# VHH binders against Type II restriction enzyme MthTI (mthTIR), part 4

Target 1, 281 residues: Type II restriction enzyme MthTI (mthTIR), of Methanothermobacter thermautotrophicus (Methanobacterium thermoformicicum) (p29565)
Amino acid sequence: MSNLLQAIMNIKSIQERNLGSYKGVQDSKNRMNQMGVTLEVFLKDAFCNTFDIENKDLVYSEYFSYLGNQNNPPDMILKGGDAVEVKKITGIKTSIQLNSSYPKSKLFVSDSRITEACKNCEDWEVKDIIYAIGTIPNRVLKLMFFVYGDCYAASPSIYQRIVEEVKGGLHSTGLEFSETNELGRINRVDPLGITDLRVRGMWIIKHPIKVFKNIIPPESIKNNNFNLIALMKAEKYKQFPKKDRKRIEAEDNIEVTDVKIKDPDNPAKLLDSVLVRYDEI

## First folded at step 22 (VHH)

Design y6 (from z6 with K30S S31K)
Fold by ESMFold2, last read:
Order: structure tokens, then C-alpha cells, then sequence
Structure y6 (fold): chain B 281 residues (1-281), chain A 119 residues (1-119)
């Protein structure tokens, strides 16, 4: 069984062996979608420790209960463990595009965007979700930020209220809307009936470096060759196997420290949290 | 109760050296990044240096880089700042802080240690 702590230790190991960076195929057009695909493989290998293995698919099937597609969250689910949603971005100053889906504090089996295969991959109702955010300028992974959804996203009701208010406003216009999971849809708006209008949210969330600047020393992320940062509630950290916690705490150059974060549902409250760092200076 | 007690300050000539200590108690020392912060007369607090929980990473303000060295001894719950090649502008009250949510508030239990660089 694999988990985030094992993935972090595996990333440290491969980074040290491969001169501090993970590099994909050198013959790439450098499109954003290609970077995301490369990041996904990197993360699967991190969880499975398969960076140097040729027949990875057999090992992947041992550790993952679900591997997703480009259109449906999550990107992967660890057997008996967490869901992972992969995001790539080229810098820390630009907000992360979430498209039509607001961020999730947890993944629910009832979520309308997950596939039937995902719902049936295990016997589950709710899973913790890791946002694995890779910052990849010029095809080099410079920052790997793992943040649990319950540290980063508000509860669903906060976003759902906004969605329902906007939908209500659209329906009050008197236009003939079709059924949709989007904010609205109007089909056949032109005389030939060949044009549809889709009204959908383009949700944007600040990069976790900006969100968590009060627990990430600003000097610790500039001019480094590679930064790995993981953030979770203290209660989540304690749920990892004791052997994995002891191993990661003993790893040279991995720092496991206690911090506090603002509660995403109520910024007046602070939550006990664990910050894991692996930095290449 | 969290306590941080600084010592090692004094009066030195320009170009001299001092070693500051910060004795920590009331918390698991190795679980926290630690900082040195200084406050010169008539100025607000200025971050000087920071060190990670196990000491894997150290960082310095540009004004002190190459002259100051932060270190820690987790077996003694003690943070250190070796200050070499001291300059008059290093004159300040120096104190240590935990990095929990910025450098806030563990400082309330300490007086700091005064460093004066003159003559």
C-alpha cells in the first residue's frame, strides 16, 4: 500500500539520483497538455516507486484502485487510500484554472463529475483528496506542492450557494434553458439551429504558495533548484502508518514540521497542520 | 508554556564577533523552523535568519549573508547565531521566534539580547 509520505520519500530518492530534476521526453512541442501528461506519469511513479521499472502497468495495478482520464476527476485513487488530482502550471504568480469544477475539500462518491468506474473502484463514500500541483517552467519540475483539499478548499455548500444563485439569475431572464450540470445551456439559438450557448463556471484558485505564504518562509522558495511542499491537517498526518511517519521524519533533508493554517470555512480559526519540505538549494 | 530565552549579546567593536544563543522550552523544538529577528533603535522588526526543524535548510537576509551563521542543537533545545564581521548597523535587540504562522507571538516570553557595535 502506498501513500503521500511514501511518494515524497520516493521523489527525494529519484531527485538525488537524477541530479535534482525529473526530465520527460526531450522531443516535445512544449504544449501545456503534454506537461500535464508527463506530470501524471511522474506522480504515478512516485507513489509506486517505479521510476526505473520497465513494466510499470503491473505495479500500477497493485497500488491504484482507479486511474482516470483527462475529463473526469480524480486522476488517480490509491488502493485503500487517498484520491489525487493533478494540476500543472508554469509559475506561482498565476492562479490555477479549475475550469467548470469548484475545488473539493473531499471527494464524495456522489460527485457528479466522477465516472462509474471511479465510484465502483472500491467500497467507499468519502475520500481525502490531494491536489498535486506541479509548477513546470520550461519542462523542468521546479515545485511540487501537495495540498489536501480540506486545507485548501472550502466546504461544498459555500460554492453550491453561489452556483445556485447564479443559475437562478440566468433562469429569471426568460430564455429557454436546457437541463445541464453547467450554470446554463441554451440550444439552437440561431435560425439554422446549429449554435448552442453553454454557460459554465471558469473557477480559479490562487496558487498554494500565495494561499499559505504565512507558513512557507518566502526565502525558502526563491532561487532553489527544486521545492517539494506537502500540507495536511495534523489529524491526517497521524492517520499514516507509524512506520512511514518514522521513516520520513528520519530522512535526511526532509523536514516534517508543525504549523497552523486558516480554516478554509472560517478564516478566524487556525487548524493544526503538518508541513513537509524537501528542498534542493 | 512556550519560552524562548536569548543570551550572548554585548558590546563589540566593528569587525568583531558574537555568538547568540536561544534556549527553548515548552514545545518540541525539532518540530519547528526557528528564526532570528532583530529590532534596531527606531526601526521595526527585521528578519535576520531562519533554520528548518532538523537544520536541513538555512536562510539569511541579504544584509547578513556571509557574515552570520544560524545553527541549532536539537539535543540541547538551543538555537544559535554566530555573528562575524559585525558592523554598526547590526546594532539591535536580537530575539528568536518560532515559525508557525509567520514569526508571530512566541516572542512574548523573551526579552531578547542586545548587540551593540560601536567604536
Amino acid sequence: as target 1 above (281 residues)
Amino acid sequence: EVQLVESGGGVVQPGGSLRLSCAASGFTFSKYWMSWVRQAPGKGPEWVSRISGKGSYTYYADSVKGRFTISRDNSKNTLYLQMNSLRPEDTALYYCARWIYGDKLDQSSSQGTLVTVSS
Scores: ipSAE 0.664, ipTM 0.859, lowest interface PAE 1.5, mean pLDDT 86
Fold by OpenDDE, fold request of step 24:
Structure y6 (fold): chain B 281 residues (1-281), chain A 119 residues (1-119)
Amino acid sequence: as target 1 above (281 residues)
Amino acid sequence: EVQLVESGGGVVQPGGSLRLSCAASGFTFSKYWMSWVRQAPGKGPEWVSRISGKGSYTYYADSVKGRFTISRDNSKNTLYLQMNSLRPEDTALYYCARWIYGDKLDQSSSQGTLVTVSS
C-alpha cells in the first residue's frame, strides 16, 4: 500500500518538475485546466511510483480505490488509506478556491458531496484527507504542499453552522425556494416567472504556507528551487509504516521535525505535529 | 526529561572568538529545530540563531549575521555556536533551546553559559 511518505520519496527521486511537458498528458487548449489535470496525474504517479511506466491505469487500479472527477471531492482515495484533494495554484500568495465544498478536517462517508462510487469504493466510514496543493507557475512545479485536513480545517460543524446561517438568512427573505443541496434555489424571480436563481457557496482558504508561517519561516522558502512540504499530526505520522518513516528520516536532504501547530478548532490549544520538508538543491 | 546543558562561555576581548556547545538529552535531537538565545544584563531575551533538525536551514538575527555560525552534530546530540568577531554588545548569558512554535522556545532547565566581551 502506498502512502504520503512513499509519495514524497518518489517525488524526490524524480528530476522532472516541468509539468508542461509531463509525459502521458495531452496538451489541451485550456492550459489552466491542463495543469490541474497534469498535477493530478503527477500525484497519482507519485503515489504509485509510475513516473516511468507505461500503461499506468492497471497500476492505478492496484493502489487507488477511488479516482474522482473535478466536480466531486475527493480526487483520489488510496486503497485502505487517505483521501487526497488536489489543488493547483499559480502563485504562493494566492488563496485556494474550494468551490462549493468547505474545508474538510476528514472525509466522511456520509458527506453529501461525495459520489456513490466513492462511498462504495471500499469499506470505510472516515478517512484522513490530504490537501495536495501544487504551485505551478509557468508550467513548472515549484511548491508541493501536503497538509492533512485535521491540521488545516476546523471541524465540519463549524462550517456547517455557517451554511445553515446563510441558508436561514436566505429563507428569511420571503422568496420562493426549492429544495436544493446548494445554499438556495430561488424560483421565479422575474415577473414572467421564467428565471430561477441558484445560490452557491464558494469557499476560499488561505494557502498553508501562510497559515503555518509560525512553523515554516518564510525565509526558508527558496523560490528558485522545488520545495516540498508535508504537515500532519504526530499521531498520524506514527501510523505510517516504520519502514517508511525510517526511510524518509534517513534522507539527508529531507527534514522531518516535530512541531506544534494551532488546533483548527481552538487556537488556544497546540497540536503535536510533524513537518516534512524537502528543498531541492 | 528534556535537558539542555550549555558550555563554552568565557571572557574574551573584542574581536575574539568563542565556540559554545549545548548538550541535549531526553528527546530525539535530530527531530527538533534548535535555537540559541541570549539575555544581556538588563535586557530581555533575544533570539540569536536557529537551525533545522538536520542543519539544512540556518537563520540568524541581524545583529549576529556574518559573525556567528550555528551548527549541530546529531550523532553527539550537540548544538554549536561559533562566535567570531565578538563585540561588547554580545555580552550575555547564552541559552540553547528547542524551537517549538513561532517565537516559543523550550529552554527547559537550561542554565546558560556566560559570554563576556570586554577589553
Scores: ipSAE 0.796, ipTM 0.905, lowest interface PAE 0.6, mean pLDDT 93
Fold by OpenDDE, look of step 23:
Structure y6 (fold): chain B 281 residues (1-281), chain A 119 residues (1-119)
Amino acid sequence: as target 1 above (281 residues)
Amino acid sequence: EVQLVESGGGVVQPGGSLRLSCAASGFTFSKYWMSWVRQAPGKGPEWVSRISGKGSYTYYADSVKGRFTISRDNSKNTLYLQMNSLRPEDTALYYCARWIYGDKLDQSSSQGTLVTVSS
């Protein structure tokens, strides 16, 4: 079984950071999404240690219980393990677009956006979710940031309340609505009655590097060729296999430190967390 | 119980050098960022230097940059501060602390060690 610590070690073991020339990625007709696709493949390879393997599908099937698509989160689920949501961005100053989904502290099988295949991929009710955020300027991976959702996102109830308030506001307009999983669907908005308006939320969340600036000096990121950062709750870290924890802690160029972060639900409360950091100078 | 015990302070002339030590116990030393802080008489505490768990990252206040060097020996659970080219304005009680979050430090039972720079 693979996990984030293993993935980190695998990423460290390879020198390739140029995703523009990454092997095994089929040329997509949509160049704009090419780097996102490549990043996803890169991360699959990281979890499976398949960077140098040509026939990867069999190995992927052994390590992943679910592989998603662009329209349905998550991007991947490790067998018996964490869900992973992959996000590609061009710069650290850029916020992350989460489309119609608010940030997730965890992945629930009851989530309306996940597919039946995802729900049935294994026996699960709740999974931890990793946001894997790759900063890729000019086709080069400069920063890989792994952050668990429960370090990053508030509880679902916080966002759901907002959704309900917005929906309520929309419905108070007196316009004609159809039932939808989106914020709203307004029917026949023009005189001919031929146009509908779909109201979709676009959730935008700050880059983790900005959110956690108090534990990650910004200057340390700018001066490096590549940075890998992972952030998780202390309890989560302790759940990793002892051998994996020992392995990563023994690496001279990887720092595993105990830190505190603000509770996403209550900034007055601090959470015990673990920061994993690898920097290529 | 977390314990931090500073030593190495003393009286030196301007331009002199001192090496401070901080012995740590009661926690996994290598998993924590450590900091030196100083407090001069009549002044508030001033951050001096910080070092990461394995020492890969070091940071210094502008006032001490180029003169002070922070280091650590995790096998000995000890934090160090080499102070060179000392100035009268460096006179202060120096204490070590665990870095917890932002500007929050855990000094626990730290008593500090006094550094006096005088002609």
Scores: ipSAE 0.776, ipTM 0.897, lowest interface PAE 0.6, mean pLDDT 92
Fold by OpenDDE, last read:
Structure y6 (fold): chain B 281 residues (1-281), chain A 119 residues (1-119)
Amino acid sequence: as target 1 above (281 residues)
Amino acid sequence: EVQLVESGGGVVQPGGSLRLSCAASGFTFSKYWMSWVRQAPGKGPEWVSRISGKGSYTYYADSVKGRFTISRDNSKNTLYLQMNSLRPEDTALYYCARWIYGDKLDQSSSQGTLVTVSS
């Protein structure tokens, strides 16, 4: 089974950072989404070590229990392992759009936003979720940031409360709402009954490089180099296979350090965490 | 128990050099960022230098850049600070500390080592 540590090692080994001409990715008519698609493929290859393989689909089927779509989280689930949400951005100063989903500390099978295929992809109730955030200016991957949701997002109850309050406000309008997984839906809003209104939220979260500035000195991020950063709870790191931990810790160019971060639910508390850093000079 | 023991301090003339050492025990040394901090008489603590677990990243206060070099030997669980071109303003008690978060340091049982620069 694959995991984040293996993916990091695989990314390090290939040293390809130009995603503009990534092998195996066809040019899409939608150029705006092209880099996002490419990043997703890049990450699949990272987890599967399939950068140089032509027939990748078979391998993907062996490593992933679920491969998602652009409309529903997550983007992928490792068999028996973590869920991954992929985000592409052009600069570290930009916030990340999470579309209709609030940030997730973990992925639950009961999540209303996931597909039936995802729910049934394997026997699971809860999974850790990795936000894989690629900063890709000018079609070049400059920063790959992996952060586990429970380091990054507050508990679901925090966000769900907001959703419920907004929904309540909508329902107080006296309009006839239909059942929906979104904030609201009103059908047949016009006299002909031919128009429906869907109310969707757009969630925006700060780039983790900004969120975790207290453990990631800004000066350590080199503009001319590729930076890989991974952040997880200490307990999570300890759950990785020993061989994978030993392997990554033995790499001279990879720093694996114990750090503390603010608890997303209570910034007065600090959480024991592990920070992985790899920079290409 | 985490223990940090500094050594190498002394009295030197301006322009002189000293090498400080910090012996660490009670934790996995290579997994921690380490820092040197100093406190001059009548002044608050001042961050001097920081080094990552494997030494890939080093940082210095502006006041010591170009003069001080931080290094570490993980096989010996030892942190070093090479201080060159010492100035009277460098006179302070120097402490070794684990870097934990932001400006939060763990000095544990550190007693510091005194550096005096005087003519």
Scores: ipSAE 0.785, ipTM 0.901, lowest interface PAE 0.6, mean pLDDT 93

Design y6 (from z6 with K30S S31K)
Fold by OpenDDE, fold request of step 24:
Structure y6 (fold): chain B 281 residues (1-281), chain A 119 residues (1-119)
Amino acid sequence: as target 1 above (281 residues)
Amino acid sequence: EVQLVESGGGVVQPGGSLRLSCAASGFTFSKYWMSWVRQAPGKGPEWVSRISGKGSYTYYADSVKGRFTISRDNSKNTLYLQMNSLRPEDTALYYCARWIYGDKLDQSSSQGTLVTVSS
């Protein structure tokens, strides 16, 4: 069974950071989408250690219980393990678009936005979710940031309340409103009654490098080099196999440190967390 | 219980050198960023230097950059501060602390070690 610590070690072992010509990825006409797809493949290979393997699909089937995409979240689920949501950005100053879904602290099988295939991919009710955020300027992976949802996102109720308020506002307009799995739909907006307005939320969240500036000094991030950062709760770290923890802690160029972060639900409270840092110099 | 015990302070002439030590106990030393801070008479505390768990990252205040060197020996649970080219303005009580986040430090039961630079 694979996990984030193994993936980090595998990423460290591979020297390739240029995603522009990543092996096994077909060239697409849409360059923006291409880097996102490539990043997903890169991360699959990281979890499966298949960077140098040609028949990757067979191995993927052994390690993943679900493989999704941008339209079918999450991007991947490790068998018996974590869900992973992949996000590609061009710069650290850029916020992350989460499309129609608000940030998730956890992934629930009851989530209306996941497919039946995902719900039935294995026996599960709740999974931890990793946001895998790749900063890729000019087709080169410069920063890989892994952050668990429960470090990054507030409880679902916080966001759901906002959704309900917005829906209420739409409904109060007096326009012909239909409930949807998103924010709603305004029907027959033109005189002919042939046009509908689909209302979708675009959730935008700050880059974790900015969110966690209190534990990641800006001066510690080296420009023009590859940086890998992972953040999780202390309790989550302890759940990783001992062998994997020992392995990553034994690496001289990987820093595994105990830190405090603000509780996403209550910034007055601090959470015990683990920060993993790897820089390629 | 977390304990931090500083030593190595003393009286030195301008241009002289001192090496401070901080013995740590009660926690996994290698998993924490460590810092040196100092407090001069009549002044507030000042951050001096910081080092990551394995020492891969070191940072210094501008006032001590090029003169002070922070290091650690995780096998001995000890933090060090080599101070060279000492100046009268370096006179202060020096503390070691665990770095928690941002500007928040945990000095625990630290009493500090006094450094006096005078002619």
Scores: ipSAE 0.765, ipTM 0.891, lowest interface PAE 0.6, mean pLDDT 93
Fold by ESMFold2, look of step 23:
Structure y6 (fold): chain B 281 residues (1-281), chain A 119 residues (1-119)
Amino acid sequence: as target 1 above (281 residues)
Amino acid sequence: EVQLVESGGGVVQPGGSLRLSCAASGFTFSKYWMSWVRQAPGKGPEWVSRISGKGSYTYYADSVKGRFTISRDNSKNTLYLQMNSLRPEDTALYYCARWIYGDKLDQSSSQGTLVTVSS
């Protein structure tokens, strides 16, 4: 089974083979404009170690229990492992769009926006979710940031309160509404009754470089050819197989260090966390 | 108890060299990035250099780049700063610190080691 530690080591291996600007990620402006489709291939190859294999789909089916679509989270689920949500952006000052769903600290099988195929891909109730955020200025992957949802997103109740307040406000207007997983849909807004208005949440979140600036010194990402950063709670790191932890800790140029982060639910509290770095000058 | 003990400071003429040491105890040294910070007379603290846990990555303030070299020996739990081509403006108390959350100086290292560069 694959996991984030294996993916990180596979990315390092491909960078050493002079494929740091992996051709698939930068080969097509149209693929990049599909909002993560090409980055998704890079990440699938990272988890499966299939960067140089022609028949990737056979290997993907061995490692993933679910591969998603543009409309539904997540983008992929590792067999017996984590869910992954892929985002690509052009720079670290750009807000990250999370589509019509608030950010998730974890993925639950009860989430109304996941597909039936995703619910049935394994016997599961809750999974850790990785936000895999690729920063790709001018078609070159400069920064690959992996952050677990429970380091980055607040608990669901915090966002759900806001969703319920907004839905309540819209219903109090007296306009015609239909029930939806979105914030609202206002029907028949014109005299002929042929126009509907969709009220969609476009949830956005700050780039993790900005959020975690206190554990990522600016000099450590300045003038580098490529940076890989992974962030997780210390308890999550301990759950990876000991073999994988020992391997990644022994890798040249991979730094596995202890840090603290603010609790997304209570910024007065600091959480024990592990930061993984791989930088290419 | 976490301890950081600096040594190796002294008086040296411009163009000279010094090697600072920081002996660490009370924590797993290799699991933390480490920093050198200095404070000149009448000035606030200034970050000088930083090194990753295994030493894979080193970083320097522009004012010292090319003249100073940070290193560590994890088998001896010791951080080093080799200072070459010293200038009068390098005169300061030098401290080592752990990088845990921001650039916060570990209180156990507050004594520092004095470097004086005087013609």
Scores: ipSAE 0.656, ipTM 0.851, lowest interface PAE 1.6, mean pLDDT 84
Fold by ESMFold2, fold request of step 24:
Structure y6 (fold): chain B 281 residues (1-281), chain A 119 residues (1-119)
Amino acid sequence: as target 1 above (281 residues)
Amino acid sequence: EVQLVESGGGVVQPGGSLRLSCAASGFTFSKYWMSWVRQAPGKGPEWVSRISGKGSYTYYADSVKGRFTISRDNSKNTLYLQMNSLRPEDTALYYCARWIYGDKLDQSSSQGTLVTVSS
């Protein structure tokens, strides 16, 4: 089985090879030739160590229990392991678009936005989720940030309370709302009855570089060719196989260090966490 | 109990060199990024240099680049700062700090080591 520690080591390996085909990660819609790779494919290859393998789909089926689509979270689930949500962004100052889905501290099988295939890919109730955020200015991957949801997002009850308060306000208007999974929906609002209004949350979240500035020295991300950063609770790090922890801790140029972060549910509390760094200067 | 003990400061003429040491105890030294911070008389703390847990990465403030070198020896639980081409503006109390949630000086027990650059 694969995990984030293995993916990090595989990314280091391909960066050390300095292969031209993987120095640039491109938007799939803007690729003029089939010589590049999307961020999602790059990450699949990182987990499977398939950067230069011909028949990737066979290997992917060994390592993933679910591969998603762009319309439903998550983008992938590792067999017996974590869920991964991939986000591409052009810079560290730009907020990350989550659209109609508030950020998830964990992925629950009861989530209304996941597919039946995702619910049934394994026997599971809750999974840790990794937000894999690639910062790609000018078609070059400069920063790969892996952050677990429980380091980054608050518990769902916090967001659900806001959603229910907003829904309540909308219903107090006296307008007739139809049933929806969104904040609200009013059908046939025009005289011809051909226009519907959808009221959707457009959730955004700050780039983790901004959120975690207290544990990521600003000088360490300026003027580098490539930065990889992973952030997880100390208890999550301990759950990885001992073999993988020993291997990554011994890797040249990979730094595995202890830090503290604010609890997303209570900023007065600090959580013991592990920060993994691989920087190419 | 965490302790950081700085040493190696002294009086030196402009253009001279000093090597500072920081002896660490009470925690697993290699699991933390470490910093050198300095405080000149009447001024607030100024970050000088930072080094990663295994020493893979080093960073310097613009004011000291090319003159100072940070290093660590994890077998001796010791952080070092080699200071060359010293200038009067380098005069300060130098201390080391763990990077856990920023450079939390108000949680540091270190006393620092004084560097005076004077003719």
Scores: ipSAE 0.642, ipTM 0.849, lowest interface PAE 1.6, mean pLDDT 86
Fold by OpenDDE, last read:
Structure y6 (fold): chain B 281 residues (1-281), chain A 119 residues (1-119)
Amino acid sequence: as target 1 above (281 residues)
Amino acid sequence: EVQLVESGGGVVQPGGSLRLSCAASGFTFSKYWMSWVRQAPGKGPEWVSRISGKGSYTYYADSVKGRFTISRDNSKNTLYLQMNSLRPEDTALYYCARWIYGDKLDQSSSQGTLVTVSS
């Protein structure tokens, strides 16, 4: 079974960071989406160590229990392991769009946004979720940031409360609503009664490099080099196979350090975490 | 129990050199960022230098940049600070600390080592 530590090691083992010419990805007319797709493929290859392998589908099927689509989270699920949500960004100063889904601390099988295929892909109730955020200026991967949801997102109840408040506000308008899974659906908004308005949330979250500035000194970030950063709770790190932990800790150019982060639910509380840093020479 | 024990301080003339050591115990040394801080008489604590777990990253206060070198030997659980071209303004009690979060340092049982630069 693959895991994030293995993926990190695999990424380190390759030199190519240009995603514009990434093998196996066809040029799409939709250039804006192309880098996202390429990043997903890149990450699949990272988890499977298939960067130089042709006919990768069989290998993918062995390592992943689920591969998602663009409309439903997550993007992938490791067999018996973590869910992964892939996000591309062009710059670290830019916030990440999560669309209609608020940030997730965990992935639950009961999530209304996941597909039936995802629910049934294996026997699971809850999975850890990795936000895999690639910063790709000019088609070159410059920063790969892996952060587990429970380090990054507050509890679902926090966001759900906001959703309910917004919905309540909408319904207080006296407009005609239909039942929806979105924030609202307003019927017949024009005199002809031919137009409906769907109210959808667009959740935006700060780039983790900014969120975790207190454990990632800005001066330690090399702008001209490829940087890989991974952040997880200490307990999560301990759950990785000992072999994988030893392997990554033995690498001279990888820093695995114990740090504390603010609890997403209570900033007054600090959580023991593990920070993995790799800078490409 | 986390223990940090500094040594190597002393009296030195301006322009002289000292090497400080910090012996660490009670934790996995290589998994922590380590820092040197100093406190001069009548002044507050001042950050001096920081080093990552494996030493890949080193940082220095502007006041000591080019003169001080932080290093570590993880096999010996020891942090070092090579201080060259010492100045009277470098006179302070020097502490070793684990970097924990932001500006938060863990000095644990550290007593510091006194560095005096005087003619």
Scores: ipSAE 0.782, ipTM 0.899, lowest interface PAE 0.6, mean pLDDT 93

